Miniprotein binders against Protein EXORDIUM-like 6 (EXL6). Designs and how they scored, part 6

Target 1, 305 residues: Protein EXORDIUM-like 6 (EXL6), of Arabidopsis thaliana (Mouse-ear cress) (q9m8t8)
Amino acid sequence: REPPSQIPNGTLDLSLLWYGQFTPTQKERVHDFIESLNFDAKEGLDPKVSAWWKVVESYQERFEVKDIYRQKKSNRTVAPRIKVKVVRSYVDEKMKYGKELTMGNGEKLVETAIGNMSKVVPVVLLSAQVRAHGVGFCDGTCQHNALAKIKGQKEPRRYIMVSNPEVECPGECAWPFHTADKGPRGMTYQPASGEVGADALVIQLATGLADLATNPDLTKSLFKSETTPYNDDVKKNHESSSMYIVDPATKCTRVFGSGAFPGFTGRIRVDPITGGAFNSHGINHLKFLIPSIWDPKTKSCWTPM

## First folded at step 2 (miniprotein)

Design S4b (from T0 with T4E E6W R8L E17Y R19W T50A E81L R86E T88F R90V)
Fold by ESMFold2-Fast, scan of step 2:
Structure S4b (fold): chain B 305 residues (1-305), chain A 93 residues (1-93)
Amino acid sequence: as target 1 above (305 residues)
Amino acid sequence: SRVEIWILVTKDGETFYFWFEFDSPEEAKRIIEEIKRLLEELKPDEITIAVEADSPEEAERIVREIYEFLKSAGFDRVTFLVRGNEIFIVAEK
């Protein structure tokens, strides 16, 4: 059961807060990815990043066309579009709250990203210099997609906070460009940009944006952890954990193509010149590796290929 | 020889992840029986299993035992992917 939800006015205006030092490649890849979400030009290569974003859009309340000639509502349903753009980008290179963030300091960063804007989605990106223990990273997710109560505002605000994937649990957050912390070592790939920290950052941001857009009011838990039955008499180094995944992108974690397995991305492409892994194309013929998303129509993880 | 088994199961859209490690045939028997019991209790829609061992022969032996159990449990579509000492199984009904 995945009920539709709607983004107000069909727009996501993002306010980015870069906390710490980032490479030009990291900043460029994030901006290029965001611009690519709505890029649907004929001259662009397929599959497109925008095709993936259309699956996200399909989760919204659907527009019905009233057929006046038949004097009834037509049976056609069209998902409304979501336009995504960066309206503000702020860099805190000196890290006002230091390198070790508490949840309270994280909320202040969200406030900084909002600034004077009443209708923006704050996106906080944490550099390799930062540790955010206890903020919810490394427990099966590499981004925090939640609500914060902002001082002076009536309504709580949805935000995205993304850890640096090269440093914060790299085997979880930088896979498939880094060996996995859990599961089979599997196949690892080169990032299309040449920087693990840039392409992995895009993957985590993509997951956060998709989960936010499909569940903007957090009417459901992001996930719930439960322990499954197991014989505790077995005394060996074994681990078991389970997670009830509610949000569509999180349901398809570590899936990038058809036929994915733990340790394998599924079907993707590799650029023969750069060795870079990708499954989609964006603006300026750029290549991206983006995570799969659950498609309730097919009851499966939708993949670009 | 050291063996690691990773299991991902999906049931009604929910995902469960398990990791096991052992270093003897006696430990392997116990862990494999626990895996069978876990799968019987969960009754999953899809199962992905990865086995990594110090030898391809050991990985194949473990994979075959799990595969026979999956067949008996009604998983008619089983895909194998072999890469050296790693074997991946995806089982679907």
Scores: ipSAE 0.000, ipTM 0.222, lowest interface PAE 12.7, mean pLDDT 74

Design S5a (from T0 with E6V R8Y T48I T50W R86E T88I R90F)
Fold by ESMFold2-Fast, scan of step 2:
Parts: sequence; C-alpha cells; structure tokens
Structure S5a (fold): chain B 305 residues (1-305), chain A 93 residues (1-93)
Amino acid sequence: as target 1 above (305 residues)
Amino acid sequence: SRVTIVIYVTKDGETFEFRFEFDSPEEAKRIIEEIKRLLEELKPDEIIIWVEADSPEEAERIVREIYEFLKSAGFDRVTFEVRGNEIIIFAEK
C-alpha cells in the first residue's frame, strides 16, 4: 500500500508546441483553461474549473496509520496545491514532419516542445488536419499522456499530446459537440467558444493533465495512452490492462455531469443566449465543459453538478 | 453480485431511457427476458445498453446473452466496448 505520488515542488510548468495551423480562438481557449485551473472565480460563478482541479490535487493526500489495528483517527495532511502555468510556447505552422505523423515524428515533436528546458512538461497540440493514426489518435484514443526518453537526461519525461479532432475523428473525440460514431446521435451541444475544435482540445487537454497529475510516476511507453492500474487488485485478477484498468480521468470518459450514461452527458448547463454547453466557470467569466474525474473518496466520477 | 443495466433506445428521432437493477441469478434471468421483450415491442432504430457489475466476467456474461439476442433480432451492426466491470453495447439497424 503506497502513499499517493506528489508533483515535485507543487508546480507543473508546461511547454506548448502548436503543430500546424490553429485559430486565435483555439490558442486563447487552451491558455484560458490552463490559467483557470488555479483561479478562484467570483461568488455566484460555481462550479469552478479550479474546484475540479482540487479533486485532482486531492490524489496527493497522505494518511498515516501507526497502529497494527485500524484506528478511529488517522493522521491526515492536506493535499498540496499544484500550480499550472505555461512557461514556453513554440509554433510550427509549416508542419516540419507533414500532415501524417508516425510514432517517430511524435517523439521528435515532444523533444521540440522540451527544447533546452529542465523540468517542463511538454504539451504537443496537433492541428485539425494532422493525421496521427500512426501514433494512435482516432483509434479509440483522443489524447496521450506517457513517458519519453530524453537525450542527455537520466529520468524519462512525462508528456501530453492532444489532437484537434474536428476533421479526422469528430464522432470519436469531439462529442458532445459532434454526433457520436456509436449509439444515440441526437445528444449534441454547441461549444461555449463557438468552435468545436477549441472546446474539444480543452476536453482532451483536461483529461491528459488530470491523468498526468494523478499518476506522475508512470515509467513506461512512448506516444500512446498509458493505462495504469487505478486498483492493483483489478490488475491481479485480469490480464488485459487496456480493457480492465484505466487512469482516473479515463475511467470517467464522456461523463460531464451527474447521471451520465453513454450518449448522455449528465447534468450540464446551456448558455441561454449562445446555446453553449458548460459545467464550469474560469477566468474572465469564461465557461468550460470539462470531463469528470474519478474521486477515490466517494468511489465515483466526481461531477461539477 | 449487484448489477445495473441502463438502456437508451432511439426510435423516430426520440430517445427513451430504462433502468434495471438486480443482485441474484434468478432475478438476472427474469430481467434479461424483460429487456428482450421491451426491445421486441419498441423496435428501435438505435440502442445503447450500459451494464455495470461487480466483476468484468459477470458483466461479460450478461452482455453476451443480450448481444446474441440483438444479433438474432435483425440489427445489422452490434458492437460493444469493455471498460473493466462496465460494458456498453451499441446496436443499429
């Protein structure tokens, strides 16, 4: 029984690589979402993006039990805060490796995002027309958070890779802003930003950040979603890790509100003027739709409402 | 073992929800037959069935019986996704 892993120094310094052409709305939306993770909005603008991030932070809580028998009280410490900020942003509008990415191309993009910086988390964002099937996107996977071996460094580096799914696989990776490839096709909403790609990128990035922050010690695999044992007992009983064991955010895939089921988001809000769907508020009164995350305290997917 | 089944059926553009819970093998058999009868009566265009059980093996056992029924009932595309102790069946004509 190990204590939960902590983010070193309580900070996630992100280095972004924008691969291909992005709209100003797409770039601004991603930056605003990241800033909103640590922003406590004014009263009356609940639920908050920062409240969702506090659930992620709670995975760092530690408990001490000194008795060989279960005691009434545990010595508990408060979860450390995780400050998230963008420290570098690089743009490759010409797409050095073209529009069809192999796993090797993806590795080089991660290295580019790191540059000469120590201790940054690289975030690679792929534009709408980039085909990333060679690195596993649009084949049941909408984001990757894994480990990369970095030349000249002893420790592997955690990274996140997301793709704008609005052209290549919107039914798989842009729901609920696009009809799903499987199941009921009638439950779709307008994106709060007005752009499917912008809000879909936020959902994929949120999932990647949550999975990374709840499991920072992941030590294997390049350029694929890493399914880690959320519960080691499940792994012991079942041989297929990809089918039976998932990361906390991935366990709550397509859950956005209470009462969610496949084809139904759960309870969310809709802006009466724009029709935009949201479940959270961030900086500058911005509205976001962010995916649920597994809460080990309640043993359920935590939802904003 | 406690099992929850939630069914979404779409017919002529309208979606309906049905929920079932049980925790015994005898009750499971009865509810699965109720589900089959419901689907035969509604003749939906699209179906999503979400099954959650205490183990993946139990969920797969339940899903297999429903899957075989849907294949025999004339749905051209019947697929399922396994997510640990949760299984989602998708059926379309």
Scores: ipSAE 0.000, ipTM 0.177, lowest interface PAE 16.1, mean pLDDT 74

Design S5b (from T0 with T4V E6Y R8F T48V T50I E52T T88F R90Y)
Fold by ESMFold2-Fast, scan of step 2:
Structure S5b (fold): chain B 305 residues (1-305), chain A 93 residues (1-93)
Amino acid sequence: as target 1 above (305 residues)
Amino acid sequence: SRVVIYIFVTKDGETFEFRFEFDSPEEAKRIIEEIKRLLEELKPDEIVIIVTADSPEEAERIVREIYEFLKSAGFDRVTFEVRGNRIFIYAEK
């Protein structure tokens, strides 16, 4: 009864593969961020990382159209919860394929992250010295969401790949913790974790998870003749030109708070002791800086503050 | 305007991924022809193409040309979908 091309409503199971050497801070930061997506304790400070995740979860309302003929429109529609958890974490510290990855090597890492698991989303994390070719890192993107055909499996798998940009392209993919390479250089801040790479990895993963949750139908109609949309090819061509929508995960790139503009993050907070920048709180009194998400209701970037 | 094209192809159970980028009409023509040659040489069983462009109109023009090529190249099913600023093209034999 599960929709094979959509994110399960109850849980999103991640299988992490750490390729290369990572600091304890980098690994802990990623795990703490993921756990914080589910943290909604009353004693926690606001705004919460989980509040940002609830905005992402609200996109699931548009996938509850199956029973539309039997449902009246209601203003009490409640978005389903998506619990994100790490079910496997594998480390390839010695880098089996070296520091220069081809797309073929990347696919093998995705296959390794999946292992023998049928219901996981693989997340490949690349250390600072690794260069992945063909994915567009440091050349217009800082995270990669794609489909991989796994040998012996009928349907392709959605995966996320992120890289620590600290060495390769901090000016492109580690702002606001590093001066931007293009456009107004603007404000820079200290990372809340104390490591540029750790906080940059969190931003990339946050964007990847939001993209995955808001575009779960990347695999829709792929290899499925009987379940193809009713629209014919001519209607699809016309529709694509007239019904463009914004990508919620990428439309608000470099917006972290209200009032943002090129070179300015928008309203955020700074830890007075460490100088660390943040706009949200998670587990164990941890502070995170996470990117805003597009809100189609207000036609603007939703920000934590 | 800037355009990025990701191509995922499956042949005999193996998947290959390619990326192309351009920002001028002259580069667009050259790269689209390169993509057509790549697909003709590889003769894949299944294809997923993701087009991201600064303008929806430019993305649509590129998608239409690739779509027409795939229909003429002998794929039994060719469809596409719009998701935000991205257009996905699916093809299979």
Scores: ipSAE 0.000, ipTM 0.116, lowest interface PAE 21.4, mean pLDDT 73

Design S6a (from T0 with E6Y E17K K29E K36E E46R T48I T50A E52K K71E T79W T88Y)
Fold by ESMFold2-Fast, scan of step 2:
Structure S6a (fold): chain B 305 residues (1-305), chain A 93 residues (1-93)
Amino acid sequence: as target 1 above (305 residues)
Amino acid sequence: SRVTIYIRVTKDGETFKFRFEFDSPEEAERIIEEIERLLEELKPDRIIIAVKADSPEEAERIVREIYEFLESAGFDRVWFEVRGNRIYIRAEK
């Protein structure tokens, strides 16, 4: 009914706040992933991170059904590009608000990432030193892409906050690089970068960016899911269905390739020399494992392969 | 490993809810058979099943069995979403 929300001016200007201590690999991996959204990998290296981002960009198409019929002779909609740029990157190695985050402290980190900049999307990344269960991470959530009310501003600000995938819930947020699928051999995949924390961080950031870009205002429901709350806090209450909006990448959580089912990533590639798992190629011959995105046309998770 | 299975089924516009809980392999087999029998008897139009287990591996093994059953049961679409050790399976005719 309603057309999907669009990114204003076709740009996402990101302001990164690295909260705590990160390895050079973690920082480089995130920056290389973001750059790979904008630029195609070398010819012949398929699938491409940029092709995955074009699927995200396809949600920006603004043709009504009647317009498509009227233009049947030219039946190609061109989605506008969404350019993703890191305009600020700051590290708070001393963790001003401590290692144990509350929701209030999380809000202050979002404000810190915004700084004095208008029209930036704050991205808060939490180091392995940080516990973020108190801000709602784990329990099915490894990143927040939501709206924050900013003091002195009339309109709420979209933000992304990514929990550390390695410490509090690695079986949830660092899969498939951490145990969550126990076959006879107990196999997990190796991260392409050599660091679980770096590649898992990319997966969670990719999920947040895709969900944000496909529904930037959160004013339109793309999907609704009926589910019963399952944590220990609610098991003594009435068991009831709850409904919430599920965005395209979150709807395809833990799906990385075609034929995925619980415990199985779907078809992905493994570098025979390093053992590194990947489903896409980025700049500088870099390999990434990135999440699938719901495709409303096929009513399934679009996978890179 | 403790496992909880929540089931919501819709049949002829009416919604029914079921809850199963177990923590032993013997009980797991019995409960899964009971669920399969229930679904075969009701022949619902829509199903949502959510599985929570203390172990992600246990949740995924249980969901795989239920998923394969639902795929064989003649639904037009069967799909899932995985969130840590919670797995949601949907089936629709």
Scores: ipSAE 0.000, ipTM 0.108, lowest interface PAE 21.2, mean pLDDT 72

Design S7a (from T0 with E6W R8E T48Y T50L E52Y T88V R90E)
Fold by ESMFold2-Fast, scan of step 2:
Structure S7a (fold): chain B 305 residues (1-305), chain A 93 residues (1-93)
Amino acid sequence: as target 1 above (305 residues)
Amino acid sequence: SRVTIWIEVTKDGETFEFRFEFDSPEEAKRIIEEIKRLLEELKPDEIYILVYADSPEEAERIVREIYEFLKSAGFDRVTFEVRGNRIVIEAEK
């Protein structure tokens, strides 16, 4: 039958669409980050990107009713693993729909990324010269994830769209590698890859993957927020009168380490030779700066250090 | 009035980071004394201090006190720079 819109527990297969011109560093950085999500060699350097992904995986205990009952019945506290991999990578350097994308054009790119695959999550990456309208980029958000209706399929498909913000809004979407254009100026750091766009894309993709994996249906929230309830029926149907929409990125916005405050990342490391900022290690001794996310088990923003 | 102090120190090739935040004059005196003690104990080779405050006058007063302390503590070079809403102090032996 048709696959559910939810991410199946165990595998998350990504189909990447690179729209426009990207550097080799930008492409390699994204691929290396994705591979690092499941890199858990004991001899590897700590903190690990995979430790951050384990926090994301822990949300499965809260968002799947069957998993909640399994944990209670089995008396187990171990969260299910999600293996992430790239199964397809397509490049459209000529930009079929031009540099100004409407919401409709964006949906067609999502369909292109899916191709004939029934169980992939499309990830559309937009080069620095592209503008996507109607998705909120550079106006309160730096990544977009939603559900798309796919022709010939019963279930809508969850997707992620990210953009290289170097040209359009580096002050909004490339901090801390660029001075912030809103709020306190704070400190800035060099990107570990040497390219602002490459490391900014990683932060945006990390945020999108965390949001997708922690709220795969976009229809329910199990946590309180500072906003009003999503709908009144949620509290009645789940015997909870105070469940609200919670966005893990919103809860931990611009937090990369413990002790963060407006204009400052919190505790991170800086490579003394390159000046590159990082808070985690991945494959091939690579260093990454990845965003903090809300951890429902500890009720705080989990940071790698 | 909120003040934040970010300190990065290097000692024998290792770098350490410290953060302090306060919003009252009494807390300011205690935190500045704690910072002085920390620097005396560590005897770092290099120091980078960022002071961020919504009030430029308050930030400058705090920076002046730390700057004078560092000059008396035996660093060969101590400088400070005002950068918008932040003030940076750098010191090296």
Scores: ipSAE 0.000, ipTM 0.130, lowest interface PAE 19.5, mean pLDDT 74

Design T1b (from T1 with Y60W Y67L K71Y R83E)
Fold by ESMFold2-Fast, scan of step 2:
Structure T1b (fold): chain B 305 residues (1-305), chain A 93 residues (1-93)
Amino acid sequence: as target 1 above (305 residues)
Amino acid sequence: SRVTIEIRVTKDGETFEFRFEFDSPEEAKRIIEEIKRLLEELKPDEITITVEADSPEEAWRIVREILEFLYSAGFDRVTFEVEGNRITIRAEK
């Protein structure tokens, strides 16, 4: 019953911190993906990454709209645009805190990403060699998003942390580009970029951005589900029938297209030359595989195709 | 499409500024040779490079090459800021 959280001013300014060694392809894929969230040119190929982002935007609060042809005003659902852009990027290739990060070290990286900026969302990206402890990476989750209390600031800051899983846990966090560690032996595809880490980082970032944009305060439930989409990670059967508070992207784990089931992504496209898997298009005709997101209007996982 | 690149190098508090114009993003990658020359001649402790193109995608194509070169040249800290079609890179040792 409560209304969804609103992103102030309809802008999401990201400050990226790249911790460790990343390839140019990994950095490019992340930037190209972010830019593709707001790419809506008619000459672009469909389905678009921006169509997926419009589902995220649809979680915003309903507005009162003036109707000059009927009653003076009516209450309608209007989805405001959320413009996502990278306003700052910092690289720490030498890894100031080493390859083994404690939660405290992770908080310092978040602070570094914020710098002196009062309105940015920090995004910390960890290279394949880095191990972050206490955040659940490779132990039930593939991305971390939370609230951080920043010294000298009144309000806590929402942040995202992602890690390249290709060395630590590709079977958990890089499917379908790698064979899964759990569940039925399923289909495996090549990453559209040619690099497992690059496309896996995009999936993790997409999940984090969707969860952040649909619930920026982490103190509001956007919806309570009486059912959870089937996935191999659901340990208790009775939980699938219980009312839950869940994040929209997490609710659609391992779903990339219509007709998905354990071991199968659902309907996607494959580049016949490279074998690269994709379900959406962005800027410069680039191809991306992005995770499904829960659509409260249809009460199902929205898929690009 | 036109690309404008501005380079500012700082050494011991003194700042030197240069401006370059290119007819395309691919031609603008030649800026790496100018950056190399400036690093060899001035040996700055800080360099700021601003790339402005007709689109963010075009600016990023050039910025990728510049970032890779700066890392290889021994700059320990590299930061960039994006303002639409304009990307500013700041690197220091």
Scores: ipSAE 0.000, ipTM 0.121, lowest interface PAE 23.5, mean pLDDT 76

Design T1c (from T1 with Y60R R64Y Y67F K71L T79V R83E)
Fold by ESMFold2-Fast, scan of step 2:
Structure T1c (fold): chain B 305 residues (1-305), chain A 93 residues (1-93)
Amino acid sequence: as target 1 above (305 residues)
Amino acid sequence: SRVTIEIRVTKDGETFEFRFEFDSPEEAKRIIEEIKRLLEELKPDEITITVEADSPEEARRIVYEIFEFLLSAGFDRVVFEVEGNRITIRAEK
């Protein structure tokens, strides 16, 4: 079965491509968030970003355990680990393809992020000035998770694309740091980093990484992704699946804490010095606000607090 | 639908408690404005507000309006506890 449904060796080697102008805060925030996914030191504050990532990691085990139609037991005795690290970071500050990206331009950026590396997941990050067409940003989605056909490779490569929404659609993709466009008037909070774009990029990347880890081959076997496949081959592979479809892990994108409802994030904390909103802690005493993960066992959104 | 709002405030080491009850939208508006005025005059250091309503949705709507006011009044540390139709707000500067 290609592409494989499991991540080999339990690692995610990310190659980042920053397209357009980003502040140092935006770049540092994304890198710090990624490093925080596997930070589990005892001196760290709870809840941890790594506790959220452990729930995502458990989906690999849950996928096998959910083979209820075969009534077979998983032979796993230890929860799988997924080590996430950045192996390359490239900046195209001048925007080679301009501010209006076609889907073809986006695929070329993915190819650039991969370079000559055979075992990386490309992550394309778009600055606030960039508009990406054909990927559904600001039309019900805030991140793009798909497969790209790579020159000289038999199998397509999984990638993530996120955009800073603070100019294009802050009400859709930067809540709770901006007033919501839909539903009841929402509570708004200050971003922990001091920049809406930086913390919004973290939320979108968190969602993309969760989608990748819980639905790695973009098939409908046990999971549905919020991301729409744009490649016909991917669509055919998805349609060949007759597996039971469950709710996507990322359906909880507007739930940040227990007791959430339309217009309310749920239980979160506010830093008394900065006013910044958070629900989790990472490396270097940094604070993050990350969306909840759907838990298929309890049929509810798992929240950090 | 019946709503109960209990307020506990601390100012200069002294603690004050207030209780409000209402069962109509018109009365809700008047009482929420009374609460805002009370907090503006007292200028407390710490605030705990407990809202209990007949439905979670009603409690949430009231809590949101109070929260907006607390942010505008300079409270930069706010914590929520949610238990169905009972929500407690704890606020500090």
Scores: ipSAE 0.000, ipTM 0.127, lowest interface PAE 21.6, mean pLDDT 76

Design T1d (from T1 with E57R Y60F R64L Y67W T79Y)
Fold by ESMFold2-Fast, scan of step 2:
Structure T1d (fold): chain B 305 residues (1-305), chain A 93 residues (1-93)
Amino acid sequence: as target 1 above (305 residues)
Amino acid sequence: SRVTIEIRVTKDGETFEFRFEFDSPEEAKRIIEEIKRLLEELKPDEITITVEADSPREAFRIVLEIWEFLKSAGFDRVYFEVRGNRITIRAEK
């Protein structure tokens, strides 16, 4: 089988569209997280957000990807860097389509974020009061990834849509900052920013960026899954295990640190200044809690700690 | 089921250390209550508690009870670190 496509020119140019009312903290956290993906200065504290992003970048290694197809790994392979940056940021505080979005309204927001650009990745962020129908938010998913075809552009565009879950479904999409709706009762933590919505948006965006960067064309299988996997990141299914495609972040659902189990995030830290939970450091000594990601080299969920 | 709890507390610049060991759930309950009383009486500025058990899940269960108590006692800043069967809690008011 052919390995997944490389990210064109090693860049992800993001176009953000903020739909509804967001706090300055929510906007700043998203921007700071994105800048932190490529922050690898020695003066920065460890573990780094950029170390997590290097695991994502490792999916671009041709020979290591070939290990999935039963080919031996080579010490000569090198993962190219993927530079992520925000090239556009737009705000629609008045909510042109109102607070109740249909699938068609959501697609129009994606198209607006693209703005006739041939190479940008649109990221639509929905405020806490917005409800998006037909995309699965709060019904088994916390972020949405798909391909959109835009008139006047020859190539379809991969997009990400995230929603602030703190009002609609905090128990589904804001754990560990809120008690989970399912599973055993565990501990909860304060968000590092002081706002549940800001840190939940970062987790959803991190998941979307990882899924996008590891499988940018949505047409290739990265993994084959068993019908009853050890990690409960997939539905039990006895019918078609060989047809199952697993996204790297989804394969490590609700894992944030080493030693995780249902109800427990794994090894993380609580900031002595903010009281907030984190497992990584970014620019300006900022702290982030980001989800674990499957590492095909080690065949395990990579965790910052 | 052997569990070790090591406590280091600071108050007004002085450091005090305590160590507890137990093998049964009944002893665990008594020792945890004694720890709570000690912390309530001393009212320390900083606390470090290390719990080591036979399994990470057993250590986590004990840590969860101590964490609930620390939150109720007004410790606003808490640091958790897990190293296999050893969990360290650091707390500051």
Scores: ipSAE 0.000, ipTM 0.152, lowest interface PAE 19.5, mean pLDDT 75

Design T1e (from T1 with Y60W Y67L K71Y R77T T79E R83E)
Fold by ESMFold2-Fast, scan of step 2:
Structure T1e (fold): chain B 305 residues (1-305), chain A 93 residues (1-93)
Amino acid sequence: as target 1 above (305 residues)
Amino acid sequence: SRVTIEIRVTKDGETFEFRFEFDSPEEAKRIIEEIKRLLEELKPDEITITVEADSPEEAWRIVREILEFLYSAGFDTVEFEVEGNRITIRAEK
């Protein structure tokens, strides 16, 4: 059975909704990161943000597209490119639904981001003072990537929601720029942009984009795991087990470089001028710290270094 | 007292390695709970955990809690080896 929405091929058109007040650094950092995904810099510095995005693109090779005319040639020797671009940007600085968002309010923000555009992926970005309820932010998750049922549309729409964690839960969602809430204290680093919120937003968006691009309909499992209580007195049934789908970027949570372990990012670089931590280069010689992603070809978390 | 916990897990032929270090009882409790959560999430086919502490009693205190978890997690084999202040646990399905 093929999924309702296929893995993106060609272009991934984003419609951004900035909800609340953001600094210029936060907005430019997100924009520069998105542009860096497609930046072909033959003469540029390595490793590249675009090299990380090529790992995401390689997931498209896993899907056989067969039709009556080309069955034996449905497999491609080269993964299709996914060009990510911002086609719309909306700003709601006054926060129409206030600082406390219900799930219903979140759905309305997703609808606002879609507007009248066909085939866009809505990305809702929440400022540091906003709280979104029912989505798990700061309670086990740092980004929300889900399907929304849009009134009048037969198919649900995939969306991404990220929040600046700097005020609500920096210890959970701004590591390694802040001391972690759980596990070993470990090492902290300065954000390459100079703003914790800006670089944390990039990490959350990177995770959401990677998971979306590799599993766009959420019903196709690339990874599955099951936690079943061990009890010789209890028969296994649906309610006694937990099953979840692990998306590629989520599978490599808190891994940024080779040799990572709890409390340590793995191998990364530090800019000697700014002190900022990074593992990749993008447009205009900008430096980014982006999370590792599972690479099915190497059967490991791909790291830039 | 300083404690080091090294974890190697295998799931579907893939190997993952984790290392924890701490020197306070408060950190110990949090790290043990994080280890349990990580193992519940990964549900590995094979696991090797090495605990090294300043005393055999401290190493065993930590290992006991992890063993109780592993015994309940559906592994066919759970074993451990004690060598002074170092205890190695091995589990397989």
Scores: ipSAE 0.000, ipTM 0.080, lowest interface PAE 26.0, mean pLDDT 75

